# VH-VL binders against UPF0128 protein PH1314: the designs that were tried, part 19

Target 1, 225 residues: UPF0128 protein PH1314, of Pyrococcus horikoshii (o59052)
Amino acid sequence: MIKMLEGYYIIENPGVVPAERRFRMKDLKAWGYDLHLGTIEGERAYFISKTGERHEGETYIFKGKEYHVSRTQKEIPENARLLARIIIERGNPYLEVWLEEEDVKFPLTKEDPRIILKRIWEKEKLNQLLKHVRAVGLTTDFYKDNVFTQGIPLPYEEYPPKVRRVLREVKDIHRDLTGFGRFVFQYFGEVDKMHNYRLYWTLPTLHLFDIDIANEVDKVLGMLD
Short names: E, the ipSAE of ESMFold2; O, the ipSAE of OpenDDE; V2, 0.75 times the mean of E and O plus 0.25 times the DockQ between their complexes.

## First folded at step 9 (VH-VL; framework fv_zigakibart)

Design b6 (from q6 with light chain N92Y; at its last look DockQ between E and O 0.33; V2 from the best seeds 0.00; counts 0 for: pae E 15.9 > 2)
Fold by OpenDDE, look of step 9:
Structure b6 (fold): chain C 225 residues (1-225), chain A 120 residues (1-120), chain B 107 residues (1-107)
Amino acid sequence: as target 1 above (225 residues)
Amino acid sequence: QVQLVQSGAEVKKPGASVKVSCKASGYTFTSYYMHWVRQAPGQGLEWMGYINPSGGSTKYAQKFKGKATMTSDTSASTAYMELSSLRSDDTAVYYCARDYDWLTGYFDYWGQGTTVTVSS
Amino acid sequence: DIVMTQSPSTLSASVGDRVTITCRASQSISSWLAWYQQKPGKAPKLLISDASSLESGVPSRFSGSGSGTEFTLTISSLQPDDFATYFCQQYYSYPYTFGQGTKLEIK
């Protein structure tokens, strides 16, 4: 137990975990959705469907309501914002997504964030995220154990340049992309051109729904492999 | 624990002004919008507007534009609402209420209310 | 502005009763509706958000349902602590508006 508390390096940005986040059309597309303008029960509304599932001019029933697709949006309207938040309900996380146009809110979906993240990561081939994710809530935990040789963790002074570069990348992600993060790192040395290390990384879940951020995190997780 | 503590009851003459305070604690003040809601005696609830403590942006219901001014002091974690040109129909209990999220639209925590009485 | 109309305005019931309060919106508000409980001299207390999401700490005898223009708050078995005034609130569009309230009193 005590040994686990020795020889670790912490990169921590306490920041603020955002309660909600604004997203772009490219993010929504990455999530596997199209955005439509049309009507729900005859009332003007924005709504989503799975990519390619619905088309302009189509009328269909969903959840007992009549939908009509007037237009499939290529971009988020200039006077609108795509917003999402993570909520925890009785121990379970949910991603709520909506479009806010001027002073009107259009709910789009409420889903298990884990399902959507998995979809994104599979589509984008973000294998590090897929492999090392451990828990998803307001924040997401990644744990990577790449220890193949038992030993004592090395102090920072003995970290090779490549490892130090990884730490800088983590700092940059916290600073420039997520504004919040906790990264705990232990390094046990390099053997046969393989880095021996362990890491625990906590990031705001909402930011991982940004496809650009997700890609950067995945890259960093794989830098020592 | 989240707490919103408002200033005490006020009695004012018509034409006067009153400033109600709402001190927040137990959470990051700048991370949540603060709304104001009033309730006239024996009446329902009426949304007045909100302030974003981060930056100070505000939104008022049309009815309260020119009547209410919402401000905040981040160093004191306190929101303020000033009512000007008070009339008898401004008599009400005024509540500050925290948005559940940044700008979700429903309110999970409320102040205890401040009674403002306007009488000649 | 979106007008929220509650019914009934007053409801008399006994402990153990199943009671239902209705809230109607003048236009569709999807599921952007909250329910509050208010006791005399106290601030409103959030019970339900997003039409049907029960807030933490609220007894399971409370439930909400509905979408679009028709919403209901149900108390499956009325308890002494439940006698109060209940309000619905839409947050679909500005200005946010409340129902006029339903006073639940002892029969």
Scores: ipSAE 0.005, ipTM 0.521, lowest interface PAE 10.0, mean pLDDT 92
Fold by ESMFold2, look of step 9:
Structure b6 (fold): chain C 225 residues (1-225), chain A 120 residues (1-120), chain B 107 residues (1-107)
Amino acid sequence: as target 1 above (225 residues)
Amino acid sequence: QVQLVQSGAEVKKPGASVKVSCKASGYTFTSYYMHWVRQAPGQGLEWMGYINPSGGSTKYAQKFKGKATMTSDTSASTAYMELSSLRSDDTAVYYCARDYDWLTGYFDYWGQGTTVTVSS
Amino acid sequence: DIVMTQSPSTLSASVGDRVTITCRASQSISSWLAWYQQKPGKAPKLLISDASSLESGVPSRFSGSGSGTEFTLTISSLQPDDFATYFCQQYYSYPYTFGQGTKLEIK
C-alpha cells in the first residue's frame, strides 16, 4: 500500500517474511567464512572457520574439541542447503546458521548479526548501509536525513522523475527481493542542486545477509546523492 | 501462558477419516513450528511430522506420507492433522507439540492429546 | 531411521536413590538429544535438551550427559513425584525418533 499522509509518501508491503532463508556459498564467503567437511571428535561433520584460517589436512582444538579438516568446500554440497534465521533471545538478536545435508542438521554458528553485517558492508563498500543503519533486530532500520531547508514537503505530483524512480525501486525491492518492508519518505525539493529529503526504511534483517539484496538496498539509499 | 487445546476423542470405522484440531494461545502462533506425535496404547512416542504455520509448509515422516495431512488456520491460531483411510492400527493418542524455539526439533509445550479409536 | 534404545525398560527404586537411565542411538547424533517425563494419562514433559541442558523449572536433581551414541539421564535423589516413564528423543535427523521408554517404579 502507498499513502500520502501529512507530507509523507509511504511504501508498505505487509507480505510474509520467511522465518528461515536459504543462502549460497557466495553469501557464506561474504560473511567471512570457509565451509569444511571433516570430523569433530572423530565424528563426521560440517563446520566453518574464518576464511583462510584452517586448511585441508589440519587438525586443531577449538572450544575443547578436536577438529580435523578433510575437505574445504568450494560449493555448497549438492544434497545440502545452507540455512539461516534470526532469533531474539533476552532482547538480543542472533543469526543462527546451519547446513542441512539431506535430513541431517550441522550447526555452523550463532552470532550477533550486527557483527556479520558490518563485516559484509565494510568488505563490499556498502557505505550507505554503514552510514544510515540505526537498529538491527528481526528487522533493520535505516534513517537518512538530507534536509537543509525550511521548505514544506512536496506532494508526490511535484516529485522529479529521479525521485519517482527511487520510489519505484523501493517498491520493486519489497515485491521482488524482501517480500516485506516499510519505507517512509518526505521530499522537500531540489535546492542548490541538492535533493532535500528524509527517509526511514525498515527491511527484514535476514534478507540483508544476501549480498545481492544488500547491494541493491545500498544503491537505492544513495540514488539521490 | 502457552496453551495447546486439542479436540475431543474420536471413534471411527475402518476406511473413514478423522481431523484433529489443536488451538494455540499465549504466544505468536506463526513463530513456532507445530509437530504431531502419536502414542499407540501402552507404547512409545512416534513423530509424525510438522507444519510451519507461516506459509503452511509441511514435512512428514515417511510412514505417514499419504496418510496424514497437516494444515493450519492462522486467523484461528489452530493447527489440524487429518488421517485418511483409517485402520485399526491407527488407534492411538495423537498429540500436537510446539517446537521449543521455532525449528529446533524438540518440544516444550504439548496438547492434552486426542484419542482416536478405530474399530469395526 | 535412527533407532533409540533405552535401558532398562523398567527400573525399580526407592525415594532417595540415585537413578540412571541410558539411551543408545544406532548412529551418532552428536548432542542433539532430549529427555521427557510422562505420567499416566498426561502428555510428555520436556526435561532436558542438547543432552545436558535443563529446561526451565526442572529440579536440579535431574541431569543429563553424553554425546555421540550413548546418553544418560540421572536423578540424584529420587522424589515421590519422579515415578513416571522417561523417553529420550533424537532430533539430529528426520524422522525424529524416541526411545521405547523406561518406566520408573517404586520398589
Scores: ipSAE 0.000, ipTM 0.462, lowest interface PAE 15.9, mean pLDDT 88
ESMFold2 (binder alone), look of step 9: mean pLDDT 94; pTM 0.959

## First folded at step 10 (VH-VL; framework fv_zigakibart)

Design c1 (from a5 with heavy chain S31D; at its last look DockQ between E and O 0.70; V2 from the best seeds 0.00; counts 0 for: pae E 2.3 > 2)
Fold by ESMFold2-Fast, scan of step 12:
Structure c1 (fold): chain C 225 residues (1-225), chain A 120 residues (1-120), chain B 107 residues (1-107)
Amino acid sequence: as target 1 above (225 residues)
Amino acid sequence: QVQLVQSGAEVKKPGASVKVSCKASGYTFTDYYMHWVRQAPGQGLEWMGYINPSGGSTKYAQKFKGKATMTSDTSASTAYMELSSLRSDDTAVYYCARDYDWLTGYFDYWGQGTTVTVSS
Amino acid sequence: DIVMTQSPSTLSASVGDRVTITCRASQSIDSWLAWYQQKPGKAPKLLISDASSLESGVPSRFSGSGSGTEFTLTISSLQPDDFATYFCQQYNSYPYTFGQGTKLEIK
């Protein structure tokens, strides 16, 4: 897996909570990464994971919104909104996205991890990756092994149109990356009691990037304008 | 190429049932939701519901719940819509229509339609 | 249920005319709207999805616009094959609903 994208996440609407209440966030199994913001200039904002203890974090203004970047995942405020992160389970990377129906960004913005990953793949590297990508089977085991069970599993048909569109866009990205149709795209979704939608899907080709992706992401985002 | 071919016209008495078929070809039948839409003479289109041929899950518009039954036969690549307790106001052309992709909610291919006439 | 209302219900026009058909939703449907063309005795044909995305194989004289509650279908230069009934459809929420139709007829 690539070190820079491991544990990557975006948080907005931060608040300060007592350390004792952070125990309640243990349901997010993949916690264990420090986060570092590489840049906050418009579309060049990106987030990377770091290993090691850091200060709690900083608040940044990005496109009119406040984002909290935690250098220690244990210090992420309980009222902060988790937008996206990369989780590694048994060697398989999963992209987790938290969506609220009214806040679903479609088409995806340049800041979204999915767009960043797609732009990396859309370079000449896509052809090289396809030589090594294997179709993944069902990812039902991910749900069994994951503690993201605080939500209610939701049938695809019950997602709002904006969320279904995001899933279709992700399916297309996955198909383009692997060369296979809808049969290969695997996802797991759930909704919490507050109608926050949580989506997971596999990105197994990321293990082929043996490079400092912080540098690659910055180059990709810098080339968009 | 993609085709949806429906069964022929039916004339029924009030109180009878009718079962309309829609045979799909030119694509993988289980990859697309199939919707049913009716059109009364000289009137607009009315969505009835859908079936997911992969697994057989269905959703009906409220007025067709308990009135219409949607099924599919994956080995025959055929969807069915049965309408029970027919009344004169069920006289309409019934269409099957393929969802564009993973339940987009709009339809790229339609069957030719099956005319159902309910008369005493 | 979301009610879709089209205007006009009937439109008389001549070949070469620019025609516009309006569709209004009783509540916001974002851009979750499709347009269909139906000729007498035939099944509907998809023209436009997502309010403005032209379906492959549909002539470029057709265009769609709008968001929220007001949408338009425009034919920039009417051709003989365009005389038909046009329907809008929302897919924002169940049940999916159609407008009553706009019949485009020769003047």
Scores: ipSAE 0.299, ipTM 0.733, lowest interface PAE 3.1, mean pLDDT 66
Fold by OpenDDE, look of step 11:
Structure c1 (fold): chain C 225 residues (1-225), chain A 120 residues (1-120), chain B 107 residues (1-107)
Amino acid sequence: as target 1 above (225 residues)
Amino acid sequence: QVQLVQSGAEVKKPGASVKVSCKASGYTFTDYYMHWVRQAPGQGLEWMGYINPSGGSTKYAQKFKGKATMTSDTSASTAYMELSSLRSDDTAVYYCARDYDWLTGYFDYWGQGTTVTVSS
Amino acid sequence: DIVMTQSPSTLSASVGDRVTITCRASQSIDSWLAWYQQKPGKAPKLLISDASSLESGVPSRFSGSGSGTEFTLTISSLQPDDFATYFCQQYNSYPYTFGQGTKLEIK
C-alpha cells in the first residue's frame, strides 16, 4: 500500500464512462456472434447466435420459442444501430446487447462480459489483456508488474525514451479512444536490458469490446516487454 | 499557432548577470517541457537543460550547473533563464525550445534566439 | 557524454544532387536521433525524429536512416532552399548532445 504512494506517475483522464456504446458488425463478429434477420414466434425480429451455429432457412426452438432465420446479416442495416451497455446486478456484471431499428428495440443477448471478453481475447490472441486483467465491471482493471529489484521508483524525467513513449501512447489512448482512463506507473530502472516496472490501468469496459481499441490496449501493455 | 518569443539582445560586462525570457503562446504552456540551447558564434548547438513548467522541476547539463537558472511563470506562459558570473565565453545566441511532447528530448518549436554579448 | 560526430563538416553540392550527411554516436543511442536544419540568423528547424520519422511539412526528399551508432540524412534531389547547416541530436541520455554541424553550400 505505502509503496504505491511514492514515486508513481499517473496518467488520468476523468472523462465519462459511457452508459451505452454503439458498435459495428466487426465487433459483433469479434464477440463470436452472427446477426440474423427472421422471425421469433412468427414476428419479424433480429437475433443472434454463436458464429456458425445457425444458418439461413433454418427453423429451430430456443428457450421455448420458434426462431426462423431468413437472412444472416453481413452488415448492420443502414437504418439500425448495434448498442450495448454494462450493468451491475447484485454484484455481477452483465453485457446487454440490442439492435435498434428505427424506434424498435430488438434484444440480442445479456451475458457475463467476462466470458465474452475472454472469448474475444483468446480468439484474437490478445495475451496481455488475458494475462493482466484483474476485475471487470463498468470499468476494467489491469495490473502488470515486472519487478526484479525493490528500490526507489525513478522520477519521470529519468525514464528512458522508450518508457516515456509508452506513457505517451497511454495518454493518446485515453484522449483518442476511451475518453476515460487511469494509468498508474512506477519505474525502477532497467536491469539486464529489461524494464523494471509496475502499472495499474483502468479503462471503460465497453470500450474494450471494440476490437480495435482492445488491440491497441494490448499492444501498449506489451511495449515494455 | 505555436510561438516562442524571446527577449531582446543583451550586452553585459564580465561578472554581471542576465535574464532571458521566452514567452509561449498557441498551446498549453504546462503540457510541454521547455529546453534551453545555446550557440556560440560560428559554433554548434549546446543543450543547457530543461524546465517542466508544471511543477518547476529542472535539469541542467553539468557544464551549466551554477551558471544557468531556469524558472517559469505559468500565469504569464513565460520561461526564464538567468546566467550569472558572465564570462566572455558565455557570448552566444540562446534559444528556448519546446519539447515535442512532454519530454521526448527533441524540439519542434524554437524561439528566435537571444544574443548575449559579454565584453569588457 | 555521448559525442556526436558529423561528416563531412562542409559539403559542396549542386541543385539536383543526391546528398548524404552522416552522424556517428560515440555509443549506441538506439533510434533516438533527430535532425535539424538551420539557416543563417534563424533558429534550427526540426526535420526528422526517431532516426527516420519525417516531421510534418518537411519535403519527402528528406529522409533519415540508421540505428545504434551510425545515422544518415539524405536529400534525394537538392533544392535551392536546402542550402543550410544541418545538425544531428541524440536524446537517448543526458545530457542531450548535438553534432558539430554540416554546412551544405552551393558548388
Scores: ipSAE 0.786, ipTM 0.920, lowest interface PAE 0.7, mean pLDDT 95
Fold by ESMFold2, look of step 10:
Structure c1 (fold): chain C 225 residues (1-225), chain A 120 residues (1-120), chain B 107 residues (1-107)
Amino acid sequence: as target 1 above (225 residues)
Amino acid sequence: QVQLVQSGAEVKKPGASVKVSCKASGYTFTDYYMHWVRQAPGQGLEWMGYINPSGGSTKYAQKFKGKATMTSDTSASTAYMELSSLRSDDTAVYYCARDYDWLTGYFDYWGQGTTVTVSS
Amino acid sequence: DIVMTQSPSTLSASVGDRVTITCRASQSIDSWLAWYQQKPGKAPKLLISDASSLESGVPSRFSGSGSGTEFTLTISSLQPDDFATYFCQQYNSYPYTFGQGTKLEIK
C-alpha cells in the first residue's frame, strides 16, 4: 500500500514474518561457513566451520570435544533442511542456525547477526546495505539521506519514472520476498544531475540472510545513485 | 479477471455534456491510477489524463483542461470522465485504461471504449 | 510535448515476413516506451513496456529494442493474427504521447 503521512510516502506490507526460515547452501557459504558430516565424540553429526578452516579427513579438538570431518557437503543433504531464526536475549539479537535431518536437529551456530550480516555484505560487495544500516534486531533499519537542497518534497505524480519505480520495487520486495516491511520516502527533485531524496526502510532481519533478497535490497537502495 | 466495463454509446448535440463511466472489477481499484485515452475516427490515440482513485488526484493533458473532468467513486469501483461544451471535433471513442502498476504511465487493461458522437 | 513519429505509416507484408516498425521521439525518453497492437473496433493491447520487456501472454516473435530517441518493434515471422495497427507511447514526460500508428496490412 502507498500512502502519505506527515509529508512522506509510506509503503507497508502488513504481513507477518515467519519465526524460522529455510536457507540454501549458497546462503550458508555467504555467511562464511562450510557444512561437514562427520563425528563429534564418535557420534554421527553435522557441524560447521569457517570456510576453509577444516578439511575432509581432519580430526580436531574444539571446545573440549573431538571432531572428525568425513565429508564436506557441497549441498544441503536431500533429506535435510537448513533452518535459522532470530532470537532476542537481554535485548541483543542472535541468529540460531541448525540442520534438521528427518526431525533430528543438529545445532550449527548461535551468533550475533550483525557480525554475519557484515560478513555477507562485505563478501558480496553490498555497499548500500553496509553504508546505510542503522539498527539490527528482529527487524533491520536502513536510513539514507541524499538531500543536498532546500525545498519541499514533490508529490509522487511528479516523480521521474525511475523514482516512481523505486517505490514499486519496494512494494514487490515486501510482497514477494519478505512478506513484511515498511518504507518511508521523500523526493525533492534532481539538482545538478543528482537525485535528492531521503528514505527509511525496515525489513525482517531473518530475510536479509537470504543472499538473493539481500542483493535485491541493495540494488533498490542504490537505484538512484 | 481484471475487467473494465464502460457505459454505452452516446449521441449528443453541440454544447451538451456527457459523462462516461468505467466500472472496474477483479483488482483493488484504489491501487492503480486510471487513465482516459481518446481516439477520433480513423485517428491515433491521445492521452487525456488520469485520476488516482486513492484520494481523487487528477492530471489532464493541456488540450483537455477545462473540457474534461475525471472523478471516481471508490465504493463502486467506478471511474468517470465528463466532457463539457461538446463540439463536433469531440466525436471519438473514449477509453478508460488501467495503469500497469500504481503509476507507470503505460496501460495493461483497457475498457471496451465508449463512442461519443456530437452532431447538430 | 514529446512528439512520437512512427515509420512507416503503412506497411504491406506477407505471412512469414520479418518486419520492423520504428518509433522516434523528439527528445530523449530514456527507455520509457511501450508498444500496443490495435485491431479494428477493439481497444489497444499492450505488447511491450520499457522498450524491450515483453508483456505476459504476448508471442515471442514480438520484440522491442532501443533507447533515447530511436526504438523498434520487430515481428520475426508474421502470422495472420499480426495484421493490425501498432502504436508506440512514451511515458517519460507529461503529457504522455502516442505515435501516429503503423498499419500493418497483408500484401
Scores: ipSAE 0.603, ipTM 0.845, lowest interface PAE 2.0, mean pLDDT 92
ESMFold2 (binder alone), look of step 10: mean pLDDT 94; pTM 0.956
OpenDDE, look of step 10: ipSAE 0.775; ipTM 0.916
ESMFold2, look of step 11: ipSAE 0.562; ipTM 0.831
ESMFold2 (binder alone), look of step 11: mean pLDDT 94; pTM 0.959

Design c2 (from a5 with heavy chain Y109V, light chain E55Q; at its last look DockQ between E and O 0.85; V2 from the best seeds 0.00; counts 0 for: pae E 2.4 > 2)
Fold by OpenDDE, look of step 10:
Structure c2 (fold): chain C 225 residues (1-225), chain A 120 residues (1-120), chain B 107 residues (1-107)
Amino acid sequence: as target 1 above (225 residues)
Amino acid sequence: QVQLVQSGAEVKKPGASVKVSCKASGYTFTSYYMHWVRQAPGQGLEWMGYINPSGGSTKYAQKFKGKATMTSDTSASTAYMELSSLRSDDTAVYYCARDYDWLTGYFDVWGQGTTVTVSS
Amino acid sequence: DIVMTQSPSTLSASVGDRVTITCRASQSIDSWLAWYQQKPGKAPKLLISDASSLQSGVPSRFSGSGSGTEFTLTISSLQPDDFATYFCQQYNSYPYTFGQGTKLEIK
């Protein structure tokens, strides 16, 4: 345990993990959903389905309720907001997604965020995220161990330019994209152009549902490979 | 308004010492490494070394080990560089330069320079 | 030490000209190269980092390219304000080293 505490470098932004976040149609699509305007049990409603699963004009039964698709939305309505939050219930995380139009709230889905994230990452080929995710809750933990030679971690001043760049990228992500984050890094040197390192990275889960943020995080995780 | 303001020109005799100051403002002094670069008359730029104001760690180019001593005062947001055993070939403009971000290796903010003249 | 060699040492050009300055490293420095502009009596000004990243506030007529051992700074259309001395600097390895400079003067 003590060895794990030697020579680590921390990049931490003590910002706030958002209770909820606004998303774009781009994100919803990345999640694998279409947004529909229609009726549920005859009442006007927005609802979602898997991409390509339902079509305009279609009437179907889902979970005992009748759905009618009047229109498949290309964009989030101008007077509406797509919102989501992570909640923990009885030790399990859920992604709750809804659409707010004016003063009306339309629930869209409540699902295991891990399922949705996996779907996103597979589709977008975010292999670093897929491989190195360890826990998903209000925050998501990534752990990557690329240690092939055990030794004493190097001080920051001895990091090569590429490694320092990675750290800058992490800092920028925390500053510009997530507002919150904790990155713990150990670097053991470079051998034959292979970087020897270990990292822990904690980020707000909600921000990972932004496809652009997810891509940036994945990129950074792979920069030293 | 990030800026570095250096002390005034110095004229010294051979064998003497000189201490140049570099006062930082407009940013968190301890968050960026401070480098020192000199430029002899009509010559190019020469990196001397850096100091981490946070903790005071330093790194010197081999040429300046024993010649230059870099220090800092966080309370004054000021970096110092002392040159000892001055020789005529130490005559140059000395610049303090802030690292772009932590320790990136390139410099985005420079002091105005301090001319050190060593003459008999 | 890594030796940085700039060419040419002096360059005469006219306003509106396309100008290219070359910097060669004695060994590979990947993309860890910066370009500076220095005017007489003034401190250097950072123009480009990481070989091709234009700094904020630097005119778009400036561009950098290259990797490994050969790098170029290009000014697409020379302006009066561009006449100065330009330096490349590697930060791949200690000690950091500069090129000898290229003086861009009016033709």
Scores: ipSAE 0.589, ipTM 0.834, lowest interface PAE 1.1, mean pLDDT 95
Fold by ESMFold2, look of step 10:
Structure c2 (fold): chain C 225 residues (1-225), chain A 120 residues (1-120), chain B 107 residues (1-107)
Amino acid sequence: as target 1 above (225 residues)
Amino acid sequence: QVQLVQSGAEVKKPGASVKVSCKASGYTFTSYYMHWVRQAPGQGLEWMGYINPSGGSTKYAQKFKGKATMTSDTSASTAYMELSSLRSDDTAVYYCARDYDWLTGYFDVWGQGTTVTVSS
Amino acid sequence: DIVMTQSPSTLSASVGDRVTITCRASQSIDSWLAWYQQKPGKAPKLLISDASSLQSGVPSRFSGSGSGTEFTLTISSLQPDDFATYFCQQYNSYPYTFGQGTKLEIK
């Protein structure tokens, strides 16, 4: 598919896709969760609920266990880290999330990352991510085809300045934000004030749960709109 | 520290040629296009063209096609610009200038300039 | 070729003054314009890119604005170090072209 096309440019960083990543409270909130400190079956624990679903002082039953909310956290505790990883089970990806307080782990959730990503992207109006995502696993693939008049692809030096900037922005995202990535780009020119191009972008799925990275990727995907 | 150091001043007779060097240090030479800009008395700054050190592709302003030849030696992190068939109106200061980021079209690091004087 | 025309060609001002230099393009260059400062015997120094983005390390008294065909460089409170020649440069289209320069002199 991509290999049959002539005149494409590849921007890649073959860095390391990390096994786990640290996240901030703003990311957890963007995922649609509140973080609570309280008890599960009388034992001190951290746990989550959907934003606004449970309140301080509330006691409730979930999956046969009694939860009591002592405090809804406004920030990740200073002595703790919010961590997540992507795992594959029977061909299906899952986002595992936990809080590590000193050397104790508190599991928070294990969910289909596609459901959480779509929730984030809808809430934050990241329409390029929504429209152009094609696959989600350990990496996430985007494909955008904006070709109305196809011809011979132009070389980078003949791109308009704004189009050349797309490749530079992608380079910066791979270097500064994700560490790993592969971006394949073809540009056919501007016809009737419309840019004619194709792109493929492969990024680590885990990084797309960082809301600031997701915003940057969405912005770059839409630069030529 | 990012730096471009050019070869020294040249005095030439009409009809001769000159090759100006521009040695880069403090950054990855092949990651940035290198431009050449001249400044003649009474004419201000003129963009002459560029070379992409990664692969050696070039572009010349029309005025300098056939006059200037830009090359690079990636193993020496050095760009070169050669002027042929020199005339008195080629007298100028010639600068190498690094593109800000690959090829943006504006230049954040400049060499100190090389004065080329053509007179008999 | 896109012709870049600066005005004024020479500007006399005193330390502390606010000055504005104008650059006009013969056709639209969107925001693809840079400003440079050049002192005698020295290479130009990049001040501003993309019409308004200040280069790292350039004093905040420098600012740029404009799009399309009209652009300005403003120095809000002149310092002794600011007396120099200023050039605009477009990078929208090949060949890249410079304005003829504006010499900023001590009054």
Scores: ipSAE 0.529, ipTM 0.814, lowest interface PAE 2.4, mean pLDDT 92
ESMFold2 (binder alone), look of step 10: mean pLDDT 94; pTM 0.958

